# Ledger of designs, part 210: VH-VL binders against o60147

Target 1, 175 residues: o60147
Amino acid sequence: MLEKNKYLYIFRHIQTNQVLLSQGNVLKKTALFQLPYPLQKPVAPNGMRPAKLRKDHWVPLLKVEFPNESMFQSVFMQLLNYRKYRSVQPLTSDLLKLPIPVRRRKIMRQEVPNTIADLADILNKEKFPENSVRLQLSDKSDSEYADWPPSVQIDSEEIKLSRGFREKTTVDEAR

## First folded at step 9 (VH-VL)

Design ya75 (framework fv_tocilizumab)
Fold by ESMFold2-Fast, scan of step 9:
Structure ya75 (fold): chain C 175 residues (1-175), chain A 119 residues (1-119), chain B 107 residues (1-107)
Amino acid sequence: as target 1 above (175 residues)
Amino acid sequence: QVQLQESGPGLVRPSQTLSLTCTVSGYSISSGYYWSWVRQPPGRGLEWIGYIYHSGSTTYNPSLKSRVTMLRDTSKNQFSLRLSSVTAADTAVYYCARHEEWLSDFDYWGQGSLVTVSS
Amino acid sequence: DIQMTQSPSSLSASVGDRVTITCRASQSISSYLNWYQQKPGKAPKLLIYDASSLQSGVPSRFSGSGSGTDFTFTISSLQPEDIATYYCQQSWSTPYTFGQGTKVEIK
């Protein structure tokens, strides 16, 4: 009986600190469509975000284990909503004054703290049982970006990825 | 290549449960994507019913949520739709389709199965 | 729910004409909009995803543009095989919703 659908994985880019959400330990090429800015690679003529997802450039930021699939789906959907709403909010006047490359770099640097803060905010709003949510962080200091509810147990254990961490690009993924 | 094919009864009586199965070939439904049902009443537009994620998690259109169940059978590479308490308003061509996680673009569709609700 | 409104509901044009269809969302959906072509008796076919990206294998005469609430779909030079109903679809949030469709006919 597999319960992979109760785990949330979040990955960060080692160079840009951009964040990708995943409903499992598989990071697919299409996940790059979450990104507001293309990673460093030539962009395809049709405006596709980076043509290649490099396995060695993405590392786990955190892994969350939920008590059940219903709670997992609720939190995951709310994180997607927070992420989408951040993408359509007007930029501050301070950011608009910066050259585009500098502005993008500053925005990307904030994705890790913003995502962690959003996760904590969602978990504080939900009334999960005490110590029912297991949060594993690759860098425990990242837990300091937010205040966590009693439902969350923070674990410093290494996040284990399977050999199939990155799904091979098939004809279905080649667009 | 990926192919989707609907199957199930074309006639359902009012108050009964409409049951359809989508058989997928060329791709394992447990390997990725969201697997959806979309319906189209004759001569009308498209209405999304719900999806099942490759892990088994489901999300349904709120207008139909109390009547909809979706399941997957990974051994047969199939996913199914059950719509309870049907009425004449549920008469439609039912399509199964897949979409990827982030853009929800329906890139492969079944050919559609007409279900008529009448007594 | 996000309401999607297309304009016009139908149009007739000549072969070689530029055809434009618009789609309006009841709230901002960024670029989370897809366009489909549906021929009579057939399933819809994805033409454009992410507002402006052309699906593989789709002729270059089809294009999309727009962001936020207002989107445009264009056929630069209408061909006889383009006779169909075209639908926009928002992918911002569930429930996913479609426009009412635009029927394209040849004069």
Scores: ipSAE 0.022, ipTM 0.632, lowest interface PAE 7.3, mean pLDDT 82

Design ya76 (framework fv_tocilizumab)
Fold by ESMFold2-Fast, scan of step 9:
Structure ya76 (fold): chain C 175 residues (1-175), chain A 119 residues (1-119), chain B 107 residues (1-107)
Amino acid sequence: as target 1 above (175 residues)
Amino acid sequence: QVQLQESGPGLVRPSQTLSLTCTVSGYSISSGYYWSWVRQPPGRGLEWIGYIYHSGSTTYNPSLKSRVTMLRDTSKNQFSLRLSSVTAADTAVYYCARHEEWLSGFDYWGQGSLVTVSS
Amino acid sequence: DIQMTQSPSSLSASVGDRVTITCRASQSISSYLNWYQQKPGKAPKLLIYDASSLQSGVPSRFSGSGSGTDFTFTISSLQPEDIATYYCQQSWSTPYTFGQGTKVEIK
């Protein structure tokens, strides 16, 4: 049913490359709580982050269509958990050698590859039916960050960045 | 309630090593945050010396890097500053302070310890 | 190193006056600027973090604004207990650096 919530919308920040997940085609302010700044084991104090939700600073990365709401919820929750787990991991020795601003830029730049890899890992572990999950990307080359299971079909059409995930607004006479 | 308290000798001879300890209560220094030293010469402004992270990683002010060492003692919940080859220019009040990522500022400070470098 | 310059170096104002202090960074630091109050013989106290966020327990008459290189700290209605030296500090990169301080006195 089209009425069911079966779409995952993923956005990236135009300056920092940070990633936000959304159940709707427009970001809500609460999405900012996904940014990894835990109270325990805090990250670098001068890391880059958005001060508030500015919707014009976030562009589509990819859209995932699931066959039903149950599968959507399962994958969405697992993806949030993967992101939380990554945010509390110790930094590697190589990263610790870098100045804090350079280190944070490098970490933030990796959020797109990491999110795509995490999504693919979750979908590979789940035994979904063949061709049941559809991916549509703003840049198809981003699909190369992971190996996809038989359950995934990648759409040949890319998302138009100039419009976000929103459809063209049309005003039609009521039937 | 988090509290920081400096301790160490108030007088150091020129060419010797200045050693100070910061005792932290109300929070484990091994659980997170950046633990810093900041100094202030009498009547002058503030100068950041360096920090130690809960992992033991340190970053020092380049102007002092060749003379500074910071260590932590997680069993006593303390971190320390050693500044070698001191001169009269190192006379200052030395503060320990915490930098909280979520709040993005030095939110807790010790009361300060005056160290005079004099023969 | 990022140089922080405050203006003015000192000021005298009357109780109830609006007091403004500015801080300029030698390069962009986004919003990673903090403001501290220091009274004689005491440690600095954090008043404002992330350029404009009021620290818990700090009176609402204190405020901050700005981004990039230019920042402003304001006391909307100066009180006698506000006599102190105020410092800005950037946390964008190490070494963390402070402004030279602004001494605020009551006329």
Scores: ipSAE 0.000, ipTM 0.466, lowest interface PAE 15.4, mean pLDDT 80

Design ya77 (framework fv_tocilizumab)
Fold by ESMFold2-Fast, scan of step 9:
Structure ya77 (fold): chain C 175 residues (1-175), chain A 119 residues (1-119), chain B 107 residues (1-107)
Amino acid sequence: as target 1 above (175 residues)
Amino acid sequence: QVQLQESGPGLVRPSQTLSLTCTVSGYSISSGYYWSWVRQPPGRGLEWIGYIYHSGSTTYNPSLKSRVTMLRDTSKNQFSLRLSSVTAADTAVYYCARHEEWLSPFDYWGQGSLVTVSS
Amino acid sequence: DIQMTQSPSSLSASVGDRVTITCRASQSISSYLNWYQQKPGKAPKLLIYDASSLQSGVPSRFSGSGSGTDFTFTISSLQPEDIATYYCQQSWSTPYTFGQGTKVEIK
């Protein structure tokens, strides 16, 4: 069993920039419930087909390591609540002027900066101990979407996209 | 295949504690998911009681919170429900169920265990 | 708590009929609504999740739609095996809440 209770894994879609939050280093199909817009179209005009998780279309955005499960749960739930409130807020007049497909594309493009800003806002409000939260990004420039509190230590090493969120695996040598 | 199965006494006396266990097979309860209890009084609708997250953290329905405790036994791959100070209103079929994310549906359910509160 | 109201409470229809059930939430739940089928003496079975997504293995005659507060569940051509009580459920926030159920019977 891998320890999942201290890590928040955040993925982004390679084309849409939509964001998925995960408690594990591999996305599961049910994470798609976080998305307001379906990723796949119905196969037939009168047919129903559940959205499929295309794991090859999702790449790591960032990984957050918390010192304990309580801090992880607090931040994870608050981040979900921020996403909840964003999804039900009235659209700006500028967005309402756009055709629906263009509007949705713009909203989806903002999920990466919005998620990073929301994470930083939560961490700034929580007042955790200095250097207690470790943040590792796939692209360090994404850290510039927010001002980070003293509790956050940004890892100098980026996540290698070719490896995704790989955890140390032990080779079975004896059994 | 993932399976959930309820077990426990089918008869509980008024004022006593109702105790049920959900045995999970095909998946480790400590590896993921939210593990819930849902009840249904005879001829009535469904009421969510609470969940235990794979880490052991719990959330209970506010209507039942003062009487409910949920625990996990990772060595037996089980999670349990304890409901104190029962009355005839607690007579119901009790289901265990899981959901993967906080916002996701209940995708697997146990068969249900009828608990009658009677003297 | 979010209250879920279903309409109608019961209905009787003939085999082959189109059956429609509605579900209303007391506040916006986005698309986080699920539909379950419960046959007598059995556990509920997930049919539709995220308002409109068909669960694997569920016949295509079942469908769902809606967002916000108003949701619809449809059986396009009622079959004898569809005799059951149907429940909507919101997964937007705890406590998770269910509608009161709609009993579907065949004439």
Scores: ipSAE 0.000, ipTM 0.501, lowest interface PAE 14.9, mean pLDDT 81

Design ya78 (framework fv_tocilizumab)
Fold by ESMFold2-Fast, scan of step 9:
Structure ya78 (fold): chain C 175 residues (1-175), chain A 119 residues (1-119), chain B 107 residues (1-107)
Amino acid sequence: as target 1 above (175 residues)
Amino acid sequence: QVQLQESGPGLVRPSQTLSLTCTVSGYSISSGYYWSWVRQPPGRGLEWIGYIYHSGSTTYNPSLKSRVTMLRDTSKNQFSLRLSSVTAADTAVYYCARHEEWLSAFDYWGQGSLVTVSS
Amino acid sequence: DIQMTQSPSSLSASVGDRVTITCRASQSISSYLNWYQQKPGKAPKLLIYDASSLQSGVPSRFSGSGSGTDFTFTISSLQPEDIATYYCQQSWSTPYTFGQGTKVEIK
């Protein structure tokens, strides 16, 4: 239980580049509530109505392993707050010049670099022990969106997903 | 169907510790969600006390933090509230409730347990 | 802490009337606001989440709108079973805070 709760998984939408955070290797329908621009109308009966989760449209972006649950929870909550903070910031003058549909598409495409930059910023502030945080990326070049602290070790291992995410339980990481 | 049910003494003496348990059925408390306590003094509004995350990590309302402890018992699928050094101001209906991680909307509530603080 | 203020504190209306309740946050909370209905002797019931999303099983006469600091909850055609106290709740940050409640009565 502690073991599952020390891993942060981040997923990317293959078409929109929108990002979903997950507190484990299972991507649940409720994760879609994170999206400022919903992909589909909510359809779930008996409870809150998340949009339909198409697991084939989401791929792992990165996986972070923390030495313990306390560090994981701290980083996860801060990352969620950074995401909330970004959603209420005034738009730049460049974005305001664009038509709404073009503006939204451009904002969505920036979620990957922004999320990686936010994660690195949090890790730089937290001052964890050297090589204590393991970062695994599907595409190693995505590490270039930020400067990483000495606490972070980049791992080239394959990101493995639960059966509940896909019919197949494993996915390859680009090396 | 998810159900939450509060249990514990309905009468607590001033200066003692208030102890309540929430029993959850239809969902494992260790599998997800945040599990909260919310109270309501008679005739007044709602006050959030704190939550325990499905992993066991807790966050408490700063106004109550020095007096509050929340624990979980995964074998019984329960989570509990302990509030120390109670006074008459702690007389309230105590609800347990859950919320999901992203919007923090309380989708399931227990029926509430009235706790009276009196000598 | 984020303070939530509701207006009015109580109202009386006739069956079929349009009822509007307002909720104001002391700082911007984007759309992280939920609305609850509480009938006498009962636990609160979630009606609206994320400012404007209707909870499954809740009648379509209930709606929510707003963003930032100002939010509105509306009952388009008041029914007798809607007699209750209604609460807004911010979910932007802990501690989660509720408005003081709006008591809705039938004339």
Scores: ipSAE 0.223, ipTM 0.721, lowest interface PAE 5.0, mean pLDDT 84

Design ya79 (framework fv_tocilizumab)
Fold by ESMFold2-Fast, scan of step 9:
Structure ya79 (fold): chain C 175 residues (1-175), chain A 119 residues (1-119), chain B 107 residues (1-107)
Amino acid sequence: as target 1 above (175 residues)
Amino acid sequence: QVQLQESGPGLVRPSQTLSLTCTVSGYSISSGYYWSWVRQPPGRGLEWIGYIYHSGSTTYNPSLKSRVTMLRDTSKNQFSLRLSSVTAADTAVYYCARHEEWLSWFDYWGQGSLVTVSS
Amino acid sequence: DIQMTQSPSSLSASVGDRVTITCRASQSISSYLNWYQQKPGKAPKLLIYDASSLQSGVPSRFSGSGSGTDFTFTISSLQPEDIATYYCQQSWSTPYTFGQGTKVEIK
């Protein structure tokens, strides 16, 4: 199946608030390599990864629609670079004062605000045409983490899906 | 089970276009991953040329960008490399390879095809 | 572009020896480093990804460590089939770059 890549799907972990980026509406196990703090124990004692992916623990955060694949690819790669950049920054003195479990929870909870801020920063730098990029959020208040450029339209309709970005099925409704 | 195989002319004349095709079996190139070309001049190290994403989007090494084009043919499960205006410096073994989307390691490689640029 | 420097460029060791190769990046690349083995006339083979993760099917005598700019690859007990050139590769950013290679020979 030929998949057109003009949508960026962003997922949030229901317990930790960690964020995963995806080029498709279904998460692949390899997406876990984006995370500096694995949610589950590695498969093997020798350090073989990735950790197990529990798809029911990842819900939609937002969906971004680009007018073409070139713009999508540019923004997607820059978001990955922002995540990499954040992973190499020294820990602040405030974070170093915290016990390791508390420190990790604090860092993980900030991934949602950070990802949204990074996305807005990239879109401001790219100078895309007015109203060319569409944002649809699960919680519209999350858009308040950033100032958006004129290129961005925020959809008035929130994402109501509870199982990734798949449309609600009879099975989902019967649960 | 995934296998990559390069094919194309082993001799190219200076100023002409080098054309190579990578045939993939055991996995559909339109289903995922990035599909790359990497070259190795005789007795030297490895140089990444560029990739094509499973959708058709491309990224090229800046040192080669003006001369490189990559295309995919999903009906034949192939992707190709075209390198224009070749010189003797382009003589190398050319590998096609698949790399993972998030951390970009090359997990499967073709056998390599030697391309000599000579008159 | 990110420059990758390997040390040593070549080494000779006996079967059963511990072999260590180092790789240095010109800037911090976190853990975004992979190690490959290339035997004469063959394509490179992935051994280690993400600095320290062993690829499926690769013998446990191979290991990697390090983060930031300094990385180490180790063969804990060299075997005859390990004669090859070993390359590190950074996956932090495009263009992806490789070290110059380390040739491992048996005495």
Scores: ipSAE 0.032, ipTM 0.652, lowest interface PAE 6.5, mean pLDDT 84

Design ya8 (framework fv_tocilizumab)
Fold by ESMFold2-Fast, scan of step 9:
Structure ya8 (fold): chain C 175 residues (1-175), chain A 119 residues (1-119), chain B 107 residues (1-107)
Amino acid sequence: as target 1 above (175 residues)
Amino acid sequence: QVQLQESGPGLVRPSQTLSLTCTVSGYSISSSYYWSWVRQPPGRGLEWIGYIYHSGSTTYNPSLKSRVTMLRDTSKNQFSLRLSSVTAADTAVYYCARHEEWLSHFDYWGQGSLVTVSS
Amino acid sequence: DIQMTQSPSSLSASVGDRVTITCRASQSISSYLNWYQQKPGKAPKLLIYDASSLQSGVPSRFSGSGSGTDFTFTISSLQPEDIATYYCQQSWSTPYTFGQGTKVEIK
């Protein structure tokens, strides 16, 4: 049993609100390949290079706990497919009216609502047991971007940004 | 430094099961990445067979799905391919390769193992 | 399944020539396209990923471009060691599919 594979960690960029999915509580450089627009300009004229990963620029958006690895894998793969599908859809008329830089900024800002809506859509499609999927958000109001099925339990405690997704220390301090 | 190496019989009789193993060194197969098999009939192009995810989950090419199984042996850092009911059309060089989950580009390949299906 | 059509099937060029190979997908795959080099008797080697990103250690004379359905691979100045068959591969969805290959020979 691989316990590590029952959690989905979702990060957002502190300035752009772009979203990165991760199977671990720390981002790997390869996660940047998820982004349709590089954070840095291409280094070589004859090729694109991934943007440098600045881990301090990415903060927790939400953490999803699944009952098992199979359910995690199914949802994770579907989220990746939703992301790919969005990248090839025609832009709305509202977006097409905007200058390219403004358009990109609006698209990036929509990644948080879109990711949350996509996650909820997938979970509504799946018939998981009641209260089997646990969501913990850094900002609980982000849960309002979607309607959640009975399988989802939203934790009352928010993720503390100062800790990121790091596990709690074993040291207990008296209050 | 990641290395992949195929091993298994080079000759398989028609109707029997083709069995190959890929031994990975320099990286744990249970850590990350997707581990794939790709084949190439002599003088022809490349055909993706399937992958096994580092957790053990598998996805197979629909054209081969009824005949393919892939398994992991994490203690030996190996993954394997079994292809049942082989025919002459399954004669090919079989490669193991890895790819990551975002862009699915095959960054490391084994050297390939020729399997001939003949009676 | 996504069909990958690669052209030409073969070409002959001189050392120093610019060589271009094209690949067409039967549906939009955004930038999810990779290019591989395969020398006789060897495994394929990744050259370009994500349509235009050069793999580490690969010479800068290799480049890729394109998006959606139409993609191009270029060798800016052909070298003798570049004699090989080149394959494109879509990574948009499983089953992953390859073009039929382009054999590059020296004249």
Scores: ipSAE 0.054, ipTM 0.675, lowest interface PAE 6.2, mean pLDDT 84

Design ya80 (framework fv_tocilizumab)
Fold by ESMFold2-Fast, scan of step 9:
Structure ya80 (fold): chain C 175 residues (1-175), chain A 119 residues (1-119), chain B 107 residues (1-107)
Amino acid sequence: as target 1 above (175 residues)
Amino acid sequence: QVQLQESGPGLVRPSQTLSLTCTVSGYSISSGYYWSWVRQPPGRGLEWIGYIYHSGSTTYNPSLKSRVTMLRDTSKNQFSLRLSSVTAADTAVYYCARHEEWLSHFDYWGQGSLVTVSS
Amino acid sequence: DIQMTQSPSSLSASVGDRVTITCRASQDISSYLNWYQQKPGKAPKLLIYDASSLQSGVPSRFSGSGSGTDFTFTISSLQPEDIATYYCQQSWSTPYTFGQGTKVEIK
């Protein structure tokens, strides 16, 4: 009997602080379509989305280990729904008054605190057993963006990634 | 293919409200982009009036803000301009136009609708 | 508001000539500048965006350069169909503002 994936990885872009969700320690190129703002100006034939995944520009933000696949899938889908909901909300009048590059940088900077807050909100709602969820953070100070439920145990160990933390087939397709 | 088309009265009396509608085909106004109005008085340059973001949020040129309202009708795939208390200075060709979020260039324009403000 | 100043206001040139138009912003707008062509009775048409990027379908004789406050638009070899008024526009912040336009005519 094989256990399915029970790990959630969240990555942040080193320059923009945009975040990517992954169902494992390997990023697929298609994850880049989660981004509403391009990592560079849109010069690629594929429009506003980055043409290639640059492994060196993405660092782990956090890793969550769930007791089983069902809990993982529930939380992962809820996070995707929160992100979708945020992306369609009207911009505030204060943001609309700012120069576009300043406005976009402010929005992008909020993705890390927003994602962490959303994760904590979901975990507080789900009522998982005490100490059943393992949370590893690359920067412990990021835990301050939320109040965590008793189900969460925070670990400060380095997040271990596979040697090829981006999917080989996806990289080959991008050529 | 994305197309924008202005419609509305070509003659408005001073002190009345100018109303124009832009009908968009080939793309849903709720799915992305900013949707703008730009005007051009005869023989003069271009003046941006305002935009409505695909979510419904609006931003208006401060010089016109007290007189401008923009609305969208997602069921008809239209957005509209209302400009109150018009004077002869508001006589212009009015264009609707689309621009994207990252670089904000106007990539599609309507053909323009001439509005004359005259008694 | 950001003021955009174009030079010259008009020019006359011969077919095959190199034509240069400049645009100056009252403050740093990085590369957030676009160039449009407008023929009589027609809507403006986007030629160049992000200071130097050529819009798809636009002939390669059109080019743009510059960053910060000073920008240049060039037609490397003027053709009869290029007779039009050209406008620069900043997209750094609202209100979006346009230059006053440069009318290009054939001698």
Scores: ipSAE 0.005, ipTM 0.517, lowest interface PAE 11.9, mean pLDDT 81

